# VH-VL binders against Thymidylate kinase (dtmk-1), part 20

Target 1, 218 residues: Thymidylate kinase (dtmk-1), of Caenorhabditis elegans (q22018)
Amino acid sequence: MATDQKRGLLIVFEGLDRSGKSTQAKRLVESINKKSTESGDASSSPSAVLQAFPDRSSSIGKLIDQYLRKEIDMDEHALHLLFSADRFSKNQMIRDNIAKGIDVICDRYCYSGVAYSLAKGLPEQWVRSSDVGLPKPDAVLFFDVSPEVAAQRGGFGEERLETATIQQKVAAVMPTLRDDAYWKTVNADGDLDSVEKNVFRIYENLDREKPFESLEKI
Key: E = the ipSAE of ESMFold2; O = the ipSAE of OpenDDE; V2 = 0.75 times the mean of E and O plus 0.25 times the DockQ between their complexes.

## First folded at step 5 (VH-VL; framework fv_benmelstobart)

Design p8 (from p1 with heavy chain G33S; at its last look DockQ between E and O 0.45; V2 from the best seeds 0.00; counts 0 for: pae E 3.5 > 2)
Fold by OpenDDE, look of step 5:
Structure p8 (fold): chain C 218 residues (1-218), chain A 120 residues (1-120), chain B 107 residues (1-107)
Amino acid sequence: as target 1 above (218 residues)
Amino acid sequence: QITLKESGPTLVKPTQTLTLTCTVSGFSLSSYSVHWIRQPPGKALEWLGVIYSGGSTDYNAAFMSRLTITKDNSKNQVVLTMNNMDPVDTATYYCARKGYYGWGSYFDYWGQGTLVTVSS
Amino acid sequence: DIQMTQSPSSLSASVGDRVTITCKASQDISDYVAWYQQKPGKAPKLLIYDASNLETGVPDRFSGSGYGTDFTFTISSLQPEDIATYFCQQYDNYPLTFGQGTKLEIK
């Protein structure tokens, strides 16, 4: 009897640098997999994989990483396209996992790409077009952190895009990408456990019966 | 600043149609869901329906046959149309925005409300 | 429809008092409860969402708790400006429903 295996979920974590999204994404994956292991029935409980964008271990991601580390310069259009290419390079992986009932948790996705490029002044129509066709997230968890809290978190300023000016501009752009249909804003000013609880609540309430779709627009 | 404002007739005759407009500012209708809620004088709040950011709608079953919600994103307007009004429909009508945080359909911003009286 | 039974319907308390309002849901609705304050002639104001999260800008004397079917709204120290009607709301499922309200007066 083909156990009508529910599809996996695509969940995207978005937010500014130091919003805590990466930590929470990791925690979510760990939590999901822990539960899966404890249930003893790997077929009945979802598992999850973490995918960060950019994938700095990939060929494309390495180029991006060089740019971010200020080792090389790059045309902003080229950079945008590389980010898109990086995401598309994982397109099949995402789809395959989803089809297998494995949740894909993304640390950043196309929304960051669009937001940063728009913040840099690239043409809107062009910027929003490059990621069309990617898997559509079931949920975007946007980590909204106050500047005050973000500033207290260490490690800011080492990478090219970790400037106050860029972050401010991105912060202004990101909310414009919101859609209540799949966009869930998380108050990221809270402590790790509180935020985790909220993230998990959102996760638990996602509908796995909805069709898995591709992005038609951003 | 985020604002919602209801406008339309404050007096409607029985069997006539009520049309209210909610004009929003400070946010985009393409990004946020807007709900209609009414409150009869001295009574509890009653949810009427919602128009989602994508344009789809859901209605309270109690009003589904009489209620239509539409919007124009470019005008920042949501329109409620309710047919066959009755004196029992006398209430303050509110439009409200879905909450900013989390999963749920709570309301973080409300219009001031408009009192609609249904009377001959 | 999910019913939210709010109690009490009315309450009179003194300034500085601890005030507690309860809402009982007709079914398990997790923590999908909001609390509103409504002053006469005004629209409801959001105070609490997700049962226990304080809305931005709301004084910390307001709090909420509960999960499942029983929810509590608390004012730790009642202030004169807190005279209002308070409502709970569930958003676990459509249609969204509200409690009948609690009219709070100061002695």
Scores: ipSAE 0.286, ipTM 0.777, lowest interface PAE 1.7, mean pLDDT 93
Fold by ESMFold2, look of step 5:
Structure p8 (fold): chain C 218 residues (1-218), chain A 120 residues (1-120), chain B 107 residues (1-107)
Amino acid sequence: as target 1 above (218 residues)
Amino acid sequence: QITLKESGPTLVKPTQTLTLTCTVSGFSLSSYSVHWIRQPPGKALEWLGVIYSGGSTDYNAAFMSRLTITKDNSKNQVVLTMNNMDPVDTATYYCARKGYYGWGSYFDYWGQGTLVTVSS
Amino acid sequence: DIQMTQSPSSLSASVGDRVTITCKASQDISDYVAWYQQKPGKAPKLLIYDASNLETGVPDRFSGSGYGTDFTFTISSLQPEDIATYFCQQYDNYPLTFGQGTKLEIK
């Protein structure tokens, strides 16, 4: 019954659309699980899981998806709270996985939610308060990509929050959320393989011995 | 132009409290952490601690009982407070900025340093 | 704490010579090493980070290498303006620690 298990890590990937962050989040999860399989743990639970926000498959996330696909409109305050609720709907899943020693890799988190709402002009203090109490990441990997490189990648402008105007405003706001105690900046202008190696270096150096905490401020 | 400058007393008596101010320019304290490092005469540099861009701190365990680092982002100031000074604390004190990219803390900009003598 | 043992403590060389300074870490720190140049009465200047990455504006004659515990800093062709104390710093874990320095002089 007795085991000596280290906790999982909560690692958040943030950055603009087309920064390569989603690809890199997926690659990190795959790399962690591949190493676990090579160690003979293939028949047990995964060593890492990927969680994208918003979770478009959940009840809350389906409503957000309708907004993003331009199928419905809603008040920007209501939208902000729905994004926050979507994150809180995964609160227990995250904490349970961390306790079991499973890493949770998030593709976006509250920093995206705050940045988009601030870019829309919502009141700063109100915007920052709704996500207080979420699990605190062990690291936020912020993908810093030049506008030129970002513009060369596909998928631009399909959904409401993917327009050039919104992305530019988010790019101006996102750095103001930085706390370099646990934010690590990734130079995302390189090729996918070189960026992947840098991401893995950061992952390997994260300290599992620190207590797992909740966010008190954003 | 990025600059850091230490200011404060150059002479402190044993048991007194040292307060040094690091004034920064050319970057935002809300975006970069600032560290305090000292160099005793003829000896290696010693890391004292850091205040992160979000306001949390980490201290060298050897000094944490008497060391406090605070900041005021609007004044571009980081303040080191060290209680119960002793002649062995005589050193040049530096503030330094952590580099932007990567893991870990290397320092891309340093202040000029201020010599603090603890005696008499 | 991670100890950084730097050698030699001082070094005398001629202009044009190749100069080599080493740091040994008391444990594996991968490549989390920076090298600094410090002239008397001046602040340290970053030359190299992550063991081998040359900081912007630093002359090409400076280089670094190493991984794990053994690190080397090299000046390929010593110039008169390179007279300074050089030291390494690890940043794998807190507390951040520094080598004792190598005083470089022209003979």
Scores: ipSAE 0.392, ipTM 0.750, lowest interface PAE 3.5, mean pLDDT 88
ESMFold2 (binder alone), look of step 5: mean pLDDT 93; pTM 0.949

## First folded at step 7 (VH-VL)

Design k1 (framework fv_cemiplimab)
Fold by ESMFold2-Fast, scan of step 7:
Structure k1 (fold): chain C 218 residues (1-218), chain A 121 residues (1-121), chain B 107 residues (1-107)
Amino acid sequence: as target 1 above (218 residues)
Amino acid sequence: EVQLLESGGVLVQPGGSLRLSCAASGFTFSSYGMTWVRQAPGKGLEWVSGIYSSGGSTYFADSVKGRFTISRDNSKNTLYLQMNSLKGEDTAVYYCARKGYYGWGSYFDYWGQGTLVTVSS
Amino acid sequence: DIQMTQSPSSLSASVGDSITITCRASQDIYDYLNWYQQKPGKAPNLLIYDASNLETGVPSRFSGSGSGTDFTLTIRTLQPEDFATYYCQQYDNYPLTFGPGTVVDFR
């Protein structure tokens, strides 16, 4: 019996490549689980799981992975729907974890999908429609990183959607998706420990008493 | 030493346009978010606009949304505020300020001396 | 928009007094609140960030407290250089908003 168990939180990490969002998502999961373990009572402390999108290990995600590695080409509308399908394939897992009091930390979500497709010139209304009905995040942490800091992190430009041109267009589009009711901007220019402290501060102030909703619009 | 120096404030007629500049020195400009805050003569502080270090996010007060644009040139260590369709109510000293290094949203730890914009016929 | 109010709008005090200034947000802002000091003809100066953290170089006689909607700035043993206008500012959400200010005058 978990009479005092609160629901889990859905927290989404968004931002450009090299913003450190993936590292911070992993660190948040580790911090939540460490605190749960240290309390000695898992029922009274939340635990967390990490879900990266796209999930490159799934059947849908393997097709997406081939596209991102430049091994195949695909119609842009079909690709957009595959990214949406990948997210919906995790819809029930997210809802089940939230109901059990388990926090779900997503590295990218529908906002990346919409921003990249709009950056490629696909029709706005159509692009914004395919992710309606997904679980609504309790918070979207948007990681803003300076070019100086991003340059130090390495690995950029190797995959199809990592070019400077597409990233520049995505940077212009993604802020237009912001809903100030649940989006928070994180200055990602600090060292890893300082950014982690700020992420955890946002996390611990989120309201678990709020009803868990579905996205009515993007 | 951290320094922020605003320039561009002049007398402008209603409906006119003006661009303010803020020259930064003494720190790695590209690593910090920046903001514009104004103060009408004898009145309190009003936040106008903010831009994060990457330039990926810009924000505006409702009173200036659609008329003002914030931008930055990290290669020149300079912050800009483009003001269009100016109104008498835009008369104020305009300060640029640096966002603190860590944390969400922010505190403004260093401020320029301000530049006076007067909108009058 | 989140509206900020301050009380009192002004107060008169003497050197050596302890004073408190209150700031109220129209909705819950957690501890996402800063305090600034401004002297006539000068730019504002950061005193306290995140409700209770003292900025480097600011005298320990300044302190901040509060969370949610109600916040307090306290100045113990008021000094001559403390006669100024004080502003609170929230950063829970955009647009960022300042309180109207509290003027601390010499009595």
Scores: ipSAE 0.000, ipTM 0.439, lowest interface PAE 16.1, mean pLDDT 83

Design k2 (framework fv_cemiplimab)
Fold by ESMFold2-Fast, scan of step 7:
Structure k2 (fold): chain C 218 residues (1-218), chain A 121 residues (1-121), chain B 107 residues (1-107)
Amino acid sequence: as target 1 above (218 residues)
Amino acid sequence: EVQLLESGGVLVQPGGSLRLSCAASGFTFSSYGMTWVRQAPGKGLEWVSGISYSGGSTYFADSVKGRFTISRDNSKNTLYLQMNSLKGEDTAVYYCARKGYYGWGSYFDYWGQGTLVTVSS
Amino acid sequence: DIQMTQSPSSLSASVGDSITITCRASQDIYDYLNWYQQKPGKAPNLLIYDASNLETGVPSRFSGSGSGTDFTLTIRTLQPEDFATYYCQQYDNYPLTFGPGTVVDFR
């Protein structure tokens, strides 16, 4: 007999800093869980979880955090692999949640990692290889913010990866990673509520009946 | 140990000028943005000015724009606030603070003890 | 300029109480909001950045929530060292602006 359990969705939020993507990722998790509660599913586990990359609270993420805080220096190849290791440390957790019908919302994923490493001039083929085998997102929501809007928000944090120069290079590289089959552009110049409604509409139209795949290439 | 030490606060006449300094130690000063925040006696915090890690970008509150200049000397690990055309309402404790490690934001993770500027006849 | 308001302006509490302070922005600021604590005669200390992230070394009894225009700071199981003034601060746009502060005083 067919079960009424459908798999969870893996949804990735990508974009430059100051695009509002982290706020929208949190709001999507809240909206999914609220809807689950309103449907009379109050006794069940949450319907969605948030996973930020890098996970700065994990052992691997704490070392990445030291680099981003300018407390240590590291070879750029080693750093790239450390970011990749951080994502793979969550590989089984993502797959387990998806199998249980729990949606996983990622604030950044392999696309950020690849884009930043390419922006630093690392070899393209090598950079694109280290995240092959990670769960493939059902959707990547790319938050597109105009340079004018981004520039008006307070100063950059001035972490290594948040300087204006690296952000400009990442902005040039990120579109080359796009696959229109599962990437969707979100206009991030809108107000919070309008962007939230558009995000939720994309979410509701995703197909849970598609096979859950692994990334064969990036 | 991160330390910020402000100096230069004194009594000054209205219309006068004053330069504040903030000596930084315990971190790579040239890698961080810095800010000045003031607090009038018995009142709340007011952001005054900010400067990027290189000194290439500076920002000011409207109340001080055109009168105050922020600068830094990364070779001396020192932040400056040059205050011109001082008014009574500029009377405040002036804090220097470091922009935090994390994110694109302007949050201030370490603060100096403050230096009192009094503008009065 | 983005205007920040805080409620209440002051409150009296006892050790062991749980308290909530509210901050409101005059326009959407996403989660670009920080919370600071200032003890009498001392410089401010960062408690929470980006609305909900606890700064290193800050006790877990502090928490922040909210997005858009409405934000809250919660202190559960209030300790003697928590009697202070608390400020929210936005960084969505220049000029950076602080709330007027909330004074937490002992009862």
Scores: ipSAE 0.006, ipTM 0.557, lowest interface PAE 10.0, mean pLDDT 85

Design s11 (from p2 with heavy chain Y101F; framework fv_benmelstobart)
Fold by ESMFold2-Fast, scan of step 7:
Structure s11 (fold): chain C 218 residues (1-218), chain A 120 residues (1-120), chain B 107 residues (1-107)
Amino acid sequence: as target 1 above (218 residues)
Amino acid sequence: QITLKESGPTLVKPTQTLTLTCTVSGFSLSSYGVHWIRQPPGKALEWLGVIYSGGSTDYNAAFMSRLTITKDNSKNQVVLTMNNMDPVDTATYYCARKGYFGWGSYFDYWGQGTLVTVSS
Amino acid sequence: DIQMTQSPSSLSASVGDRVTITCKASQDIYDYVAWYQQKPGKAPKLLIYDASNLETGVPDRFSGSGYGTDFTFTISSLQPEDIATYFCQQYDNYPLTFGQGTKLEIK
């Protein structure tokens, strides 16, 4: 089944807490949709959608949310599989949007899942195995923030995986997952608007050369 | 601290295969891609190809049919193999580390370069 | 392929002078350009990336600017150790391409 239409992009935002990645993911989706409306005839269909992982509003995500809020305890293998199940529950939605030419911007993806589980001491081969078959992103935007800048940004509502110990271990593990063929490092130490401009420049470059062929798989 | 060093034969006969090794220090090949660039005497720099930290490769279309880049992370080595050498392939060959920030590939550290002469 | 054209091909200046080198891309490359310094017998050294970002350890007398197709590289106050050949490089698209170089000489 041949198609003449370019597909949408799958772009993943990764980084440590307080890197600003979630704010930038929302801003990118808003910018894509705004520019599409300004340039086109206006449409009821979006040009980009945001998918945050874990999706705390879903049935699977509500269970994950309870763990993160310290309301329940769970075996680490079971938790890892729930995070993978959460991602796979969106697999068809991602593929369908991409096929329609709609960009999917993910706030965290399997790389966060792998990094956190490795930080907890789970075996690497097993940890990576549960996400095999997920769509492979066209790009991962990794938000690199210095510790001093992150500390200045503050924030309230600390959760189970937000301790200094876990964050330090994740910071050590995350770079080992990087594949610089498709990972783009964003300097997240800048002000919100300068980082947004740099994110959109990376997006524009990816958008100019959208592929026709289906997403590869992990 | 961070170094790259090219090694291999300096003389190659026409039709033979060139093999150059880039040995890196001060960083991990599992975290950084490495590019090969060459400069023929008196001519512009030419990008040959890259091997990314994850092991995938991209090649300049002009060289793709006869160029292979491989690596061994445990040995800290990247290997360029180019088949069917011709006198016009005479050049200084560099390996260089892919830059950390931003889009695409710029080179933050370069090897010293090695001159390869192709003649009978 | 994207062509990178530098001007001038050579430049002569005195210590303390402001030196400007330009680079023109054959198509829009946003800000995906780097600038390198190469001294005789030495490997190239990165000075600037993303058109205007100074590499760590590089003196602040070096700067870059530009967007789209036109880029400039400036040395605000030339020092003797700055005598070298300077190259621009685009990384918007493969194959990666370089300018032909600008030889900077002291008067």
Scores: ipSAE 0.603, ipTM 0.822, lowest interface PAE 2.2, mean pLDDT 89

Design s30 (from p2 with heavy chain S105D; framework fv_benmelstobart)
Fold by ESMFold2-Fast, scan of step 7:
Structure s30 (fold): chain C 218 residues (1-218), chain A 120 residues (1-120), chain B 107 residues (1-107)
Amino acid sequence: as target 1 above (218 residues)
Amino acid sequence: QITLKESGPTLVKPTQTLTLTCTVSGFSLSSYGVHWIRQPPGKALEWLGVIYSGGSTDYNAAFMSRLTITKDNSKNQVVLTMNNMDPVDTATYYCARKGYYGWGDYFDYWGQGTLVTVSS
Amino acid sequence: DIQMTQSPSSLSASVGDRVTITCKASQDIYDYVAWYQQKPGKAPKLLIYDASNLETGVPDRFSGSGYGTDFTFTISSLQPEDIATYFCQQYDNYPLTFGQGTKLEIK
């Protein structure tokens, strides 16, 4: 029952808070969908959906949201597993969209979960184990922003995990997770339009001639 | 300071296997991929293959049947093995670090190169 | 495979001259082009990546431009130490391919 249609791509945006990744993820999704609408031929133009992690509106995500807003405390192992559970709760949605030829753009994924937990001192083998079996991204766009540029952006430091200390530790850990076979580094120090151009260039160069069976697992 | 250095035999007989080692310093192989490129005397550069930071590889289809790239992160070494050497394989062999930004398949730091002559 | 064709194959210029080398790809490669300088007996050195981005430590007299299939590399004011062979490289698709090189000499 194989189809001759191309599958959608799983593209993950990673980086520190205030790197501009969320803005760029939204811009990419909007651009893909605008081109799809303008062409009038869905078979020649892909469409996309945006999935932010954590999904703060779900039951699991509401608990995570309370922690991030400093309303509750919890054991760091329990929190790590909640973040993994949040990702797995979207596993079928991701696979279904990809099977339909729809790109899934994730604002954060398992790499954020691993990096933040490693920054807190949790053991690497254990923190990686809870995300085994998630769909493996076709590309991870890593937004590399200098501390000087990040500091000039507003709203920073209000939530848990937004402090300079944790961001510095995550910045040291994140490069150790990079597999440059599919991680692509975006210089995020530019203005929004310059960064957008680089994001779109990376997206446009991705291989779209793939069957659904080529979707790997972490 | 970032450095890469190729080592191995400078003379190989036809049909023998070539083994070259690239020793790196100033960066981690767990963070950066390494490419192998060669240049026959007076000719253009020719890409052979890459080993990525995560350990996966890609090879030029022209060499894939006789080429293997491996690494040992703890030793800071990348190894190229090429079987069934022929006089046309005479070239200077380079290892080079994968670029950091974007798609990244450009080479920001190169080893000095090692000339391998294939003759009887 | 993507073919990269450089022009000219060689050129002679005087110190202070503006030098332009071109590179043409056999298909659209966006801006996935790098330029390298190679002096006799030495390894290549990266000058430009993503068609127009200058590598750190490279003098600003070197520049690149282009998108799609046509790319240019320029030295705005040639210095004696710039005498070398220059290569373009595409990295849009595997196998990675290089131009045949342009040999730059002083008149």
Scores: ipSAE 0.658, ipTM 0.851, lowest interface PAE 1.7, mean pLDDT 90

Design s31 (from p2 with heavy chain S105E; framework fv_benmelstobart)
Fold by ESMFold2-Fast, scan of step 7:
Structure s31 (fold): chain C 218 residues (1-218), chain A 120 residues (1-120), chain B 107 residues (1-107)
Amino acid sequence: as target 1 above (218 residues)
Amino acid sequence: QITLKESGPTLVKPTQTLTLTCTVSGFSLSSYGVHWIRQPPGKALEWLGVIYSGGSTDYNAAFMSRLTITKDNSKNQVVLTMNNMDPVDTATYYCARKGYYGWGEYFDYWGQGTLVTVSS
Amino acid sequence: DIQMTQSPSSLSASVGDRVTITCKASQDIYDYVAWYQQKPGKAPKLLIYDASNLETGVPDRFSGSGYGTDFTFTISSLQPEDIATYFCQQYDNYPLTFGQGTKLEIK
């Protein structure tokens, strides 16, 4: 661990589809990198990277992608473990970036994986066990969008109806995963710029002096 | 309906340990942290500490050597233990729910409070 | 510790008046300020969080503003039920700290 540089932060963006979380994750990465460049820091290196889960470009992620596109069927326990494996495949890369002072912004993390598997009726304790040991986020930004606002963003058709059913079940489960020591709720009903300002206020208030830990429970 | 209610002794002798229980209803302790705040008669509010939904704690440094906050999610109870009570610790003690938005270190629902008098 | 200083310590106003209370932080606390109402013998009630966000169920005559070190709390048209002590609270850093309170009375 470098003694003369502050560590990077691990920040996870969670929320239902149509909460705007993916847009805000990208905006935060861009904002951090722009400010780093404008300040004239000693290094010209970027100060933040985006990591989306599942990583559909990896070998594991390509198999997950086939399932999500309905090209293959899979036992739900096996699928759950593949999602956990996908996250663990990035474990060392996340830790290395943090040690170098690079912030890692994750679009979804273990909480999405656990919530979707619990929504499908898989055993709670088993589901919560497979991601223990992953890097612990400095913050989980949970994007809370009202059903009315989400519906306006959802579009129409059978795709929307099917998505709404899944989102309803996940919406009931996600709050049970909250550890409010490091989960911060973002009101996602606002316009993009207002939400971005709220996200950045949470980000800049995070404490880089804390030890970087691993998840002991989920 | 969201409620919090403090219970415990109303009279404590100097040097004794105070134990207060906060019983919650209408929300889960696995989803919300709970703070303890006190108010001496006629004075300002003073923050004591918090137990987060995941079980970790933060304490006001002025009290941390003699203060412990624990909880039992299955019983819907948060317990404050404060050692070596002194007459200056006489106050109304509140438990309160951690706020939902942002940092959330504000208090959206409060218990009714329990007056604890420390005297011989 | 971050000190929160309220002004005035007490004030008396008439029904229908606009009432403003100020709160000053000893250092920059962004918008991490909440405002509470406390009636005699009762627990405080949250009115405002994040300096300007009105808590659900709180009448819209109550408002807050400010950023950094200077914050204001306003009652646009005072009602009899508004007589109480009002407190600001910062939550930018631990320990969480409160203002000394402003006692509001009706003339």
Scores: ipSAE 0.647, ipTM 0.848, lowest interface PAE 1.8, mean pLDDT 89

Design s35 (from p2 with heavy chain S105N; framework fv_benmelstobart)
Fold by ESMFold2-Fast, scan of step 7:
Structure s35 (fold): chain C 218 residues (1-218), chain A 120 residues (1-120), chain B 107 residues (1-107)
Amino acid sequence: as target 1 above (218 residues)
Amino acid sequence: QITLKESGPTLVKPTQTLTLTCTVSGFSLSSYGVHWIRQPPGKALEWLGVIYSGGSTDYNAAFMSRLTITKDNSKNQVVLTMNNMDPVDTATYYCARKGYYGWGNYFDYWGQGTLVTVSS
Amino acid sequence: DIQMTQSPSSLSASVGDRVTITCKASQDIYDYVAWYQQKPGKAPKLLIYDASNLETGVPDRFSGSGYGTDFTFTISSLQPEDIATYFCQQYDNYPLTFGQGTKLEIK
C-alpha cells in the first residue's frame, strides 16, 4: 500500500433515453481498462467497472424491471423507495472500489430517480431526501440531446417511463438538479466517436486528490 | 434577457474591506454559477473565484485568504467580499455567468463592470 | 499556474483582411480555451469556447482552432466594428488564466 496511491473516481452518466449515455458509459469503461492493461501497471493506471441503475438482475431490480415492463403496478411512493433501495444496495461496493483505486462509472444514479419522481408529481422535499448519504459523484456527465435527434435513434419506447409526456417533464426537471461544480454538460447531438473523445477528455481532467464525499443534499 | 449588474463603492481606502453585489436577471442562480473577474486599468483579466449553483466555491489561491463569495438565490444576488484592499487592487470588477457546456469555466454573459479605485 | 501567451500584442489591418491571433499555453490544456472580444469601456464578450465552438449570435467570420498548447483565432474578413482587444482564456485548471490581450486597430 503506497502512501501516494490515488483513489478511484465515481462518474455518473445522466440524460434522457436515447441520448447515447449508455453507449458512452460502456465506451469509457472499455477505454480506461484498455489503457490500464496497455500501461502494464494497474496500481498507477486505474481500471473501471460499470454499474447501471436500476440493476435489473438483482432481487430489487427484478421487481423494478417488472414495473417498468408493466407486469406489476405499485404505489409511486413505494416505487421511489425501491429505486432508492436499489442504489443503496450498491453503496458499499462503490466505496470499496473507489478505495481500491477502481473507477466506478454509473449509468444513471439518484438524479434520474429524483427527476422521474418529481415529474410524476410526488412531494419535492420527500423525493429529495431518500438518496442523501449515497457517495457523491466526482462528476455527473449530463447528456444533452435534442428531442428530434433522440427520436431518430430509436422508436418510441414501450416501457412505462418512456412516454413522450414523461420524457418532456423529466427534461424540464433534470436541469433544476444541476450543481455545476461537478455536473458537466455533454452535447450528445454529435456522432458517437466525437462524443466519446469529449467524454474521455473530461474524465482525464478529474482531480483524484479531492476528498471522496457523501451527498448531503440532492 | 440575461443580464448581470455589479454595484458597490467606487472608492476604497487602503486596508478597508470591499463589498460588491452582482444582481442577475433572466436566469436562476440555482441553475448557474457566477464568477468574479477583475481587470486593472490597461492590463489583462484576472480570475478571482466562483460560486457554483449548489453553493460551493472555488477561489484563486492568490486571493483565497482575503476573499469570500456568497449568494442569496431568492434575491438574485451574488456578493464578493475582499479584505485588506491595497492600491494594486484598483481594477474594474466583473461578475459573469458560468458557461453551460463541458467544464463550463468560460463566461457566456458578463456584467458591465464597476471600477473600484483604492487610494488614500 | 498555466501561462497563456498571445501573439501579436497589437496589430493594424485593413477592412476585408484576414486577421490571425495566436495563443500558446505553458502546458497541455486539451481544447479548454475560450476567446473574448473587448471594446473600449465595455465588458468582454464571449466569441468562442472549447477552442472552435462559435457562441450563438456571433458572426461566422470569427473562428478558432487548436488543441494541446497552440491555439489560433481568425477573423476571415475584418469589419470596422471588429476593432477591439481580443483575449484567450484557459479553463483546464485553476486558477483560470487569460492571455495578455491583442489590440486590433483598423489601418
Scores: ipSAE 0.614, ipTM 0.837, lowest interface PAE 2.0, mean pLDDT 90

